# VH-VL binders against Putative bifunctional riboflavin kinase/FMN adenylyltransferase (ribF), part 12

Target 1, 179 residues: Putative bifunctional riboflavin kinase/FMN adenylyltransferase (ribF), of Geobacillus thermodenitrificans (a4it50)
Amino acid sequence: MKVHEANQGLTLPGSVVAIGAFDGVHQGHQAVLRQAVERSRQLGVESVAYTIDPPPRCRFQGSRMLTTLQEKLDRFAVLGLNHAVVAHFDERYAARRVDAFIRELTALNPREVIVGQDFRFGRNREGDVALLRRHFPVRIVQTVCCADGQRISSTRIRELIERGEWEQSTVLLGWPLSS
Key: E = the ipSAE of ESMFold2; O = the ipSAE of ESMFold2 at other seeds; V2 = 0.75 times the mean of E and O plus 0.25 times the DockQ between their complexes.

## First folded at step 5 (VH-VL; framework fv_axatilimab)

Design b2 (from x6a with heavy chain W105F, light chain N31D; at its last look DockQ between E and O 0.58; V2 from the best seeds 0.00; counts 0 for: pae E 3.4 > 2)
Fold by ESMFold2 at other seeds, look of step 5:
Structure b2 (fold): chain C 179 residues (1-179), chain A 123 residues (1-123), chain B 107 residues (1-107)
Amino acid sequence: as target 1 above (179 residues)
Amino acid sequence: EVTLKESGPALVKPTQTLTLTCTFSGFSLSTSGVGVGWIRQPPGKALEWLANIYWDDDKYYNPSLKNRLTISKDTSKNQVVLTMTNMDPVDTATYYCAHRGYDFFSGYPFDYWGQGTMVTVSS
Amino acid sequence: DIQMTQSPSSLSASVGDRVTITCLASQGISDYLAWYQQKPGKAPKLLIYDASSLESGVPSRFSGSGSGTDYTLTISSLQPEDFATYYCQQYYSYPLTFGGGTKVEIK
């Protein structure tokens, strides 16, 4: 798998792009990423994981991330992604962040963009993906839930780890716990 | 369209626990990217952020308040609740709840505010 | 924590004056900066987001500028309804922090 900085302007003749913060690459994230790999093979194009580092709500003194960036990228590689594109938050000015994202994505020539149900883009309140759909074909992957109906999330996994509930956290995560 | 309203006791004794409820309409905390925060303002003083809660139940607290804060939501009732323990006269302030949006990149500022509720801590 | 230092703490101005208020962040915040207006007894009102973007319904006499650590709110021609206290706020990282406020008074 090749790893790229978003600001380097990677250009592809075609792609399927999965977008997400993917902290931990948990089972819900894997559904999105596997769909991108599967669709890219069906369409004869490269698969791309587009991610941001650090995840948007983890900006603190020190990291609240489930994985390091390298651990996240290693998990993308195990899932079979051809490329990872990493956008770094500290290089992204507020007013231009949406336009920069659109330009970076456009250069990948996506045949499909794949996101989870909770993905949000832009400030307008038209819906989760409406603005993104004005620019690209978008496929939405259903939110993955436990048997009890609760969604799988990095927040819940972190809470389970903090309580020492290791077995349940590894089930939701789908990987061995990081050190 | 979008409204928020704070409710709770106007007077609290020192050491008691304050419970404030934010009731809102025109948006839902089941909607991805939606958050509600609490901000307070002592009389004649500056604004101080207290806590945020988001649609996915992720929570953030002002660390300067020594873990005195708990925030929760009831999405079916369009409510957010803030609990603050061990109240002291210095906690006398107007308490606001406010809406903020959040997307893949980052959060947005507080664009809709409640009218505020004055809480006095008397000793 | 990112500290926001706002100056001046107060100023006196006449209707029609050009008013500038500054906000200094203790580290770079990449334009994740908002300005709010607050009148006595009222909740704050969002004026500017992303350092320079005008919120819907806010008069064009308000403008924001700056980058990095140094930010400015400008009122190009002060109106009677603009006498208020103004706050900056960063939303680059937690904890979210506000400036100390600038009271704009008639005189």
Scores: ipSAE 0.505, ipTM 0.818, lowest interface PAE 2.5, mean pLDDT 87
Fold by ESMFold2, look of step 5:
Structure b2 (fold): chain C 179 residues (1-179), chain A 123 residues (1-123), chain B 107 residues (1-107)
Amino acid sequence: as target 1 above (179 residues)
Amino acid sequence: EVTLKESGPALVKPTQTLTLTCTFSGFSLSTSGVGVGWIRQPPGKALEWLANIYWDDDKYYNPSLKNRLTISKDTSKNQVVLTMTNMDPVDTATYYCAHRGYDFFSGYPFDYWGQGTMVTVSS
Amino acid sequence: DIQMTQSPSSLSASVGDRVTITCLASQGISDYLAWYQQKPGKAPKLLIYDASSLESGVPSRFSGSGSGTDYTLTISSLQPEDFATYYCQQYYSYPLTFGGGTKVEIK
């Protein structure tokens, strides 16, 4: 898998791009990423995971990361992604991030863009799935739930780890716990 | 239009528990990336952060006020509640609630504030 | 914990003056720095976020600069409505911390 920094000029003749923070690469994230790999193979193009470091929940909310960046990238590679693009927050220039993001995605020539139901970007909600759909074909992946009907999420996994519920946290995560 | 309003008693006695409610509109705590915090300001002194609660029910507290603070939310009522135990005259301050948010790329510090409510601890 | 030190604690200036307020963090905060304005009896108002980005509706005479540990708020031409106390605040890590404030008095 090839790893790129955002805004470094990666261009592709076609792609399937999955976008998300993917902290922990838990089973809900894996559903999104596996779909991107499968669709890319069906369409004869390369698969891309577009992610951010640190995850916004960790940077702005204060949540502990479930994985390091390298652990996350290693998990992308195990899932069969061809590329990872890593965005970083640039504190000195925040105002035009939506336009820059759209331009960067356009250079990847996505045949599909895959996001989760709660994906948001842009200041004051100016960017969202509807904006992405004006530029690209967008597929929304539905919430993945466990057997008891609860959502699989990084927050729930962190709670289980903090409580010492190792078996359940590993089931939801789908990987050995990070040290 | 985003608004926040603090409510609670203006006077409490030492050792009592203070309960403050922040009622807000123009945003929802069910929205990914949304948080509400509490900040206080003693008369004539600097601002002090107390606690934050987020859309996914994660909570963060100022460690200098350890074990005295509890924050909770009722998303259906657009309310956040702060409880502070064992009040002392040094806790006399104006208490504010404030919004902060983030998205995939960007976040803000406290961008919308309530008007504040003055709490005096005396006797 | 990251301590934020503001200087000066207070200043007096005339309408039209350039005013500079300094905020020093006890460790690097990677530009996760906000400036607030607070008028007597009112809540703080966000002026600057991310060290140098102007909040919507804030007059262009306000600007932020700096990096690492050293940050500055500048008012290029002080106006009568700028009488207030100014606070910096870091949001690099918990606990969130504010500077001690700088009271700006119009002569």
Scores: ipSAE 0.434, ipTM 0.775, lowest interface PAE 2.1, mean pLDDT 86
ESMFold2 (binder alone), look of step 5: mean pLDDT 92; pTM 0.946
ESMFold2, look of step 7: ipSAE 0.280; ipTM 0.740
ESMFold2 (binder alone), look of step 7: mean pLDDT 92; pTM 0.946
ESMFold2 at other seeds, look of step 7: ipSAE 0.361; ipTM 0.723

Design b3 (from x6a with heavy chain N52L, light chain N31D L96Y; at its last look DockQ between E and O 0.56; V2 from the best seeds 0.00; counts 0 for: pae E 4.5 > 2)
Fold by ESMFold2 at other seeds, look of step 5:
Structure b3 (fold): chain C 179 residues (1-179), chain A 123 residues (1-123), chain B 107 residues (1-107)
Amino acid sequence: as target 1 above (179 residues)
Amino acid sequence: EVTLKESGPALVKPTQTLTLTCTFSGFSLSTSGVGVGWIRQPPGKALEWLALIYWDDDKYYNPSLKNRLTISKDTSKNQVVLTMTNMDPVDTATYYCAHRGYDFWSGYPFDYWGQGTMVTVSS
Amino acid sequence: DIQMTQSPSSLSASVGDRVTITCLASQGISDYLAWYQQKPGKAPKLLIYDASSLESGVPSRFSGSGSGTDYTLTISSLQPEDFATYYCQQYYSYPYTFGGGTKVEIK
């Protein structure tokens, strides 16, 4: 898997791009990423995970992230992604502007852009998937739930870890817990 | 039109538990990327962030007060509740609830505020 | 915790004056900075977000600038309704923190 910084000018003749923060690469994230890999193979193009590090809600003195950036990238590679594009939360760069982000995605020539149900982009009261759909074909992957109907999320996994519920957290995460 | 309103007791005695309710309209906590926070302001002093809850029940607390704070929500009633234990006269302040948004890049600052409710802690 | 040091703590100015308020963060905050106006007895009102972006409905005489650790709110031509206390706030990392405030008094 090739790793790129956002704004480094990656251009592809075609792609399937999954966008998300993907903290922990839990089973809900894996549904999005695996679909991107599967669709890219069906279409004969390369798969791209477009992510941000760290996820914005995880900024806390002492960090609440489920994985380091390197652990997240390693998990992308295990899932079979061809490329990862990493945007950094701390950096001032042009992709924070909507038009620059759209231009960067356009350079990847996406045949599909895949996001989860909770994906938001841009400041408004409604989801930002409509903005992406103005420019690209967008597929939404439905929320993955555990047997009791509760959604799988980084928030729930962090809570289980904080309570010492190691076995259940590992089941929802789908990977061994880090250190 | 987005509105928020705080409700709760105006007077609390030391050691008691304070419960404040934020009732809002014009947005829903079922909407992804939406959060509600609590901020207080002692008379004549600066603002202090207390807690934040998001639509997916993710919660954040000011670490200096974490042992005393609990935040929860009832999405069907458009309410967020803050509980603060072991009140002390230094906790006398106006308490505000406020809305914030969040997207792929970042969270945004508190853009809609309630009017505030004054809570005095005195024996 | 990121400390926000705001200066001056108060100032007096005349209608029409250019007013500048500064905010210093104890570490870089990557433009995750807001400015609020608070009038006596009222809740804070958001003026500026992301260091320099004007909130909808805020008069264009307000502007924000700066980067890294040093940020500035400017009122280009002070109006009578601008008498208030102004606060900066970082939202770069938890806990979110506010500056001590700047009281702007009309002479």
Scores: ipSAE 0.344, ipTM 0.754, lowest interface PAE 3.6, mean pLDDT 84
Fold by ESMFold2, look of step 5:
Structure b3 (fold): chain C 179 residues (1-179), chain A 123 residues (1-123), chain B 107 residues (1-107)
Amino acid sequence: as target 1 above (179 residues)
Amino acid sequence: EVTLKESGPALVKPTQTLTLTCTFSGFSLSTSGVGVGWIRQPPGKALEWLALIYWDDDKYYNPSLKNRLTISKDTSKNQVVLTMTNMDPVDTATYYCAHRGYDFWSGYPFDYWGQGTMVTVSS
Amino acid sequence: DIQMTQSPSSLSASVGDRVTITCLASQGISDYLAWYQQKPGKAPKLLIYDASSLESGVPSRFSGSGSGTDYTLTISSLQPEDFATYYCQQYYSYPYTFGGGTKVEIK
C-alpha cells in the first residue's frame, strides 16, 4: 500500500475512495473500507482510503486515539487498500474549505466515493452526501450495529476499554487491543 | 428555525438537587456531529460552561464542579436534562442550553442558545 | 485548562467610535476562538467564529483578528444597538472556557 500526504498532490487515472476518520478501523469502518476494495476490483481501478490524523474527536475533545497513525495504516493494508491519503490538521482545514476538499478528491478521479451513513463535512451541514453527489457517484454504507442494536463506534469502544470490558471491545474493534 | 428552551424550578433550597430540561426544535440529536451543552451565568458575572452531550451519548463535564453534574438525553422527545447536586447560594445563575456541532474536519462554537432560566438558591 | 483573559473589563464609547477588545489565551488555540454579544436579559449571540469568520446576519462592522494566543474583536463604527457585553470563548480544547467579558457602555 502506498501512503500519501494530502495537499502534496496524488493524481490517479481512476479510483474508488473511502472517506473517514477510521479511528481503530473497527468493524463499522471495515464495512466501508472492504466495499471500497471490492468496488475498485469490479471497476478495474485502485482503492484509496482518505483519512485525517488525528481524528477530530481526539483533537478537539481529548478522546484517546484507538490506534496510532501507523497502526491505522497497517490495518488499511491488511484490508487490501492500494493507497492511503492522510490529511493532517492545519490552519486551512480549520476554515472548512469545501471547495478545496472537492478539488483534492477530483484529482483522484473517483469512479465512486464511499462514506458511512453519518458522514458530514462543513459547518451547519453545508457539505454532506448530497453535495458530494453533485460531483461524484456516492455510495453510503449503513451503520453497523452489534447484536443488542447499539451502533459500533470508536466512542463506544473507548468506553468499553475504560470500563475494563476487554472481550467486548475486541469483538467490536475486530483487531487485537494495542499493547 | 432552531430553538431551545430551558425549563425547571426558579427556586431551589441549599443542598437540594437541581434538574433542568432543555427542549429544542429545528434539529435532532439523532444527527451525527450534533451536541447540546449547558452554560450558566451568575448575576453580573461571566459565562461558565457546565456540560455537553453529543448524539452518540458522549458526555463532557466541567471538572471544576467535582462530579456534581449529570447530563442525559431523550432523543425521541428532543430533550436534554442536566442534574446538579448539592446546590449552594453561589450556584444562583441563569442557566442556558445551547447547540453546537462538529464535522469531519473541526468542532464549532455554541451557535444557538436558549433564552435562559434563572435559578435562585436560597433558604 | 486554557484561561481566557479579556481586556478591558469595561469601556465607554460614543456612537461612531472604533472599539477594540482583546482576548489572551494562556496557550495557543489555533484560531478556535468565538466572540459573543450579550445584551441585558438576553442570551449571548454568536458574532464571530474561527477567530475571524463573520456569523451569518452579523453586520460587517464587526471583525475579528489575531492568532496564537492574541485575539481582537473590532467594531469599526459603533452603533446604538452595539452597547452590550462581549465575551470571547475558546473551543480548542476541553474544558471550553470564556473570557471575563467586556462591557461596552454609552459615553
Scores: ipSAE 0.165, ipTM 0.694, lowest interface PAE 4.5, mean pLDDT 84
ESMFold2 (binder alone), look of step 5: mean pLDDT 91; pTM 0.938

Design b4 (from x6a with heavy chain N52L W105F, light chain N31D L96Y; at its last look DockQ between E and O 0.58; V2 from the best seeds 0.00; counts 0 for: pae E 2.8 > 2)
Fold by ESMFold2 at other seeds, look of step 5:
Structure b4 (fold): chain C 179 residues (1-179), chain A 123 residues (1-123), chain B 107 residues (1-107)
Amino acid sequence: as target 1 above (179 residues)
Amino acid sequence: EVTLKESGPALVKPTQTLTLTCTFSGFSLSTSGVGVGWIRQPPGKALEWLALIYWDDDKYYNPSLKNRLTISKDTSKNQVVLTMTNMDPVDTATYYCAHRGYDFFSGYPFDYWGQGTMVTVSS
Amino acid sequence: DIQMTQSPSSLSASVGDRVTITCLASQGISDYLAWYQQKPGKAPKLLIYDASSLESGVPSRFSGSGSGTDYTLTISSLQPEDFATYYCQQYYSYPYTFGGGTKVEIK
């Protein structure tokens, strides 16, 4: 798998791009990423994971990261992604970042862009899924739930780890614990 | 348009429990990355952060007061509730609720504030 | 706890003056710093976030600068409506803390 910085301008003749923070690369994230790998093979193009480091929840909310960046990238490689594009936070307001983001995606020539149901970007909803669909074909992957119907999320996995419930946290995460 | 408004008693007696409700509109606490916090300001003094609750029910408290504070939300009513136990005259202040949020690229401090509600603690 | 030391505590200035307010953090806060304006009897109003980003609707005469532990709010040409108390706030780590304030008064 080849790793790129978002600001260095990767170009591809075609791609399928999965976008997300992917903290921990838990089972819900894996649904998005595996869809990207499968669709890329069906379309005869390369798969790309577009991610950000650190995850917004960690930087702005204060949550503890489930994985280091390298651990996240290693998990992308195990899932069969051809490329990872890593963005780092811009301290400026979202309108500027939305335009840069669209330009970065356009260079990848995506045949499809794949996001989870709760993906958001851009200030004042300027960069929601509808805006993304003006530029690219977008697929939305359904939120993955455990057997009790509750969402699989980084927050729940972190809580299980804090309580020492290692077996359940590993099941939801889909990987060995990072710590 | 984003608005927040605090409601609760203007006067409490020492040792009583204060309950404040923040009612808001123009955003939802079901939205990823959204949080609502509480900040107070004693008359003529600086601002002090008290607590914060996020869309995913994560909660954060000022550790100097954490044993006295509880924050909760009712997303369907667009409300956040703060309780503060064992009130003392030193807790006399204007209490504000405020919004913050983040998205994929950017985070924000408290960007929208309620008008504040003055709470006086006296015997 | 990260302490925010704000200076000066007050200043007097005339309309048209350039005003500079300093905020010093007790440790690095990686530009997680906001500036607020507060007028008597009103809630604080956000001016600057992430140290240098101007909030929507805030006049361009306000600017923020600095990094690490040292941050500055500048008003390039003071206007009558700018007489207020200004607070910095860090949101790098909990508990979030505010500076003691700088009261900007008419000379």
Scores: ipSAE 0.371, ipTM 0.721, lowest interface PAE 2.5, mean pLDDT 86
Fold by ESMFold2, look of step 5:
Structure b4 (fold): chain C 179 residues (1-179), chain A 123 residues (1-123), chain B 107 residues (1-107)
Amino acid sequence: as target 1 above (179 residues)
Amino acid sequence: EVTLKESGPALVKPTQTLTLTCTFSGFSLSTSGVGVGWIRQPPGKALEWLALIYWDDDKYYNPSLKNRLTISKDTSKNQVVLTMTNMDPVDTATYYCAHRGYDFFSGYPFDYWGQGTMVTVSS
Amino acid sequence: DIQMTQSPSSLSASVGDRVTITCLASQGISDYLAWYQQKPGKAPKLLIYDASSLESGVPSRFSGSGSGTDYTLTISSLQPEDFATYYCQQYYSYPYTFGGGTKVEIK
């Protein structure tokens, strides 16, 4: 898997791009990422995980990270992604505008862009996916639930870890816990 | 149109517990990255951040208030509740609730504020 | 905790004057700095976010600048509606903190 920094001008002849923070690469994230890999193989193009470090929840809420960046990237590689594009909060986004992000995605020539149900970009509350759909074919992956009907999310996993419920947290995560 | 409105008692006796409710419209606390916070301002003094609750029920408190604060939400009612224990005359202030959020790349400051509610702590 | 030191605490100015207000953070805040305007009896109003980005509907005579620990709000030509108290706020890390305020009064 090739790792790239955001805004470095990566260009591809075609792709399927999954966008997300992917903290922990839990089973809900894996659904998004596996779909990107599967679709890229069907379409004969490369798969890309577009991610950010640290995750917005960790940077702006103060939540504990489930993985380091390197652990996250290693998990992308295990899932079969061809590329990872990493944005960093500590590097000021020179073009903090929606237009710069759309141009970067356009350079990847995406046949599909895949996001989770909770994805947001820009200050538009209910329309973040609608903005992307004006530019690209977008698929939304629905919230993944475990057998008991509870939502699989980084927040849920962090709560289980804090309570010491290690077995349940590992089940939702789908990987060994970080140490 | 985004609006927030604070409600609660105008007068509280020392040592009592204050409960304030923020009722809002024009946004939902089910939306990823959205938070509602509380800020107070004593008469003639500067603003002080108190607490913040996010869409996923994560909560953050100003440590200077030594765990006197509890924040909770009811997403279906578009309400956030702040409880502050052991009130003292120095806690006399206007209390505001306010919206903030973040997206995939950026965090934003408090952009929409309620009108505020004055709370006087008097013996 | 990040302390925000705002200066001056007050100033007197005339309509048409250029006004500069300074905000100093006790550590770097990577441009996560907001400026608010507050008139008596009203809630604060966001003017500037991300240190220099103008909030929608805010007149262009307001501008923000600075980086690292030193930030500035400038009003290029003061108008009658600009007499208010101005606050800076960092939103880089918890706890979020405000400057002490700068009261801009009619001279």
Scores: ipSAE 0.345, ipTM 0.746, lowest interface PAE 2.8, mean pLDDT 86
ESMFold2 (binder alone), look of step 5: mean pLDDT 92; pTM 0.940

Design b5 (from x6a with heavy chain N52L G101P, light chain N31D; at its last look DockQ between E and O 0.59; V2 from the best seeds 0.00; counts 0 for: pae E 3.4 > 2)
Fold by ESMFold2 at other seeds, look of step 5:
Structure b5 (fold): chain C 179 residues (1-179), chain A 123 residues (1-123), chain B 107 residues (1-107)
Amino acid sequence: as target 1 above (179 residues)
Amino acid sequence: EVTLKESGPALVKPTQTLTLTCTFSGFSLSTSGVGVGWIRQPPGKALEWLALIYWDDDKYYNPSLKNRLTISKDTSKNQVVLTMTNMDPVDTATYYCAHRPYDFWSGYPFDYWGQGTMVTVSS
Amino acid sequence: DIQMTQSPSSLSASVGDRVTITCLASQGISDYLAWYQQKPGKAPKLLIYDASSLESGVPSRFSGSGSGTDYTLTISSLQPEDFATYYCQQYYSYPLTFGGGTKVEIK
């Protein structure tokens, strides 16, 4: 798997791009990422995971991430992604972030962009992924639930870890817990 | 149309616990990308952020008040509740709840606010 | 914590005047800055987000500028309804913090 900084100008003749913060690369994230790998194979193009470091809701001191960046990238590689593109939040400005994001994705020439059901881009109306769909074909992967019907999310996993519920957190995560 | 309304006691004695309810309409906390926060404003002074809860039950608190605050939601009733313990006269303020959008990149500013409820802490 | 220092604390001006309010952050906030207007007895109203983007329904006489740590709200031609206190707020990192406010008094 090749790892790129978002601002390096990676250009591909075609791709399938999965977008997400992917904190922990839990079972729900894996559904999105596996679909990108499968679709890229079907379409004869390369698969890309486009991610953000750190995840947006982790912008308070230190300890709300489920994985380090390297651990996340290692998990992408295990899942079979051809490329990872990493956007660093500290290098993004609010006023320019949407345009830069669209330009970076455009250079990847995506045949499909794959996001989870809870993915939001923009505010009220924009939260329907409408802006993204004006530029690219977008596929939405439905929310993944565990056997007891509860949704799998990084927030839920962080709460389980904070409460010391290690067995449940490992089941939802699908990987060993990170240090 | 998005509306929010705060409710709770107007007067609280020192050391008591304050419980405030935000009741809203025009959006749901079952919708991804939605958060509700609490902000207070002492008379004649600046705004201070207190707490925030998102649709997925993720919660954030102002660290200066963290042992005193609890935020929770009841999505079926369109309500968010803030509890603040050990009230002191310096906590006298107007308390607002407000809607906050969130997306892949970031949270946004508070775009819809309730009218606020004045809480006085005195004997 | 990111401290937001707002200047001036108050000012008075006539209808038609240009008014400028400054907000300084204690560290860079990458344009994650909002401006609010608050009239007496009312809740704040969002005017500007992302430092320079005008919220829907806000008159074009309001504008935001700046970058890094230095941000400015400008009212190009003050109107009678602009009597209010104005606040900046950063949403770059937690805790979310507000400036001290600028009270604009219309003569």
Scores: ipSAE 0.495, ipTM 0.813, lowest interface PAE 2.8, mean pLDDT 86
Fold by ESMFold2, look of step 5:
Structure b5 (fold): chain C 179 residues (1-179), chain A 123 residues (1-123), chain B 107 residues (1-107)
Amino acid sequence: as target 1 above (179 residues)
Amino acid sequence: EVTLKESGPALVKPTQTLTLTCTFSGFSLSTSGVGVGWIRQPPGKALEWLALIYWDDDKYYNPSLKNRLTISKDTSKNQVVLTMTNMDPVDTATYYCAHRPYDFWSGYPFDYWGQGTMVTVSS
Amino acid sequence: DIQMTQSPSSLSASVGDRVTITCLASQGISDYLAWYQQKPGKAPKLLIYDASSLESGVPSRFSGSGSGTDYTLTISSLQPEDFATYYCQQYYSYPLTFGGGTKVEIK
């Protein structure tokens, strides 16, 4: 898997791009990433995980990261992604601009953009999924739930870890806990 | 149109528990990335952030007051509730609730505020 | 915790004056800085976000500048409705913190 910094001019003849913070690469994230790998193989193009470091909730809200960046990238590689593009918090101005983000994605020649159901882009509505759909085919992957019907989320996994519920947190995460 | 309104008692005695309710319209806490926070302002003094709750029930508290604060939400009623225990005269302030979203890239400032409610703590 | 130091705490000015207010952060905040206007008995109103971006509906006489730890709010030509208290606020990291405020009053 090749790792790239956002806005470094990566171009591809075609791709399937999964976008998300992917903190922990939990089973809900894996659903998104696996769809990107499977669709890229079906279409004969490369798969790309487009992510941000650190995730906004960790930076702006004080939430504990479930993985380091390297652990996240290692998990992308295990899932079979061809590329990871990493946007960094302190360089967000250029990457956060809707037109700059659309231009960067366009250079990847995405045949499909894949996001989770909770994905948001932009403070107001100008950067939401509908805007992405004007430029690219967008697939939305449904929220993954555990057996009790609750959503699998980084928030819930962090809560389980903080309570010492390691077995349940590992089940939701789908990976061994990191330290 | 986004609106928020604080409600609760105007007068509280020392040691009592304060309960404030923020009722809002024009947005929902079922929407991904949406958050509501509480900020207070003692008369003639600076603003102080208290707590924040997001659509997915993730909660954040000012560390200096963490042992005294509880924030919760009722998404179906468009309400956020702040509880603050062991009130003291130094807690006399106007209390505001405010909208604060995040997205894939960032957090944002408080863009919509309630009118505020004055709470006096006096024996 | 990131401390926000605002100066001056108060100033007097006339209609038409150029007014500058400074906000110093105790560490770099990467332009995650907002400016609010607050009139007596009212809630704060967001003026500027991301250090220099004007909120919708805010007059162009308001501008923000700066980077790193040093930020400035400028009112290019003060109007009667601009007599208020102004606050900066960082949203770079938890906990969220505000400056002490700058009261702009009639000379």
Scores: ipSAE 0.328, ipTM 0.755, lowest interface PAE 3.4, mean pLDDT 85
ESMFold2 (binder alone), look of step 5: mean pLDDT 92; pTM 0.946

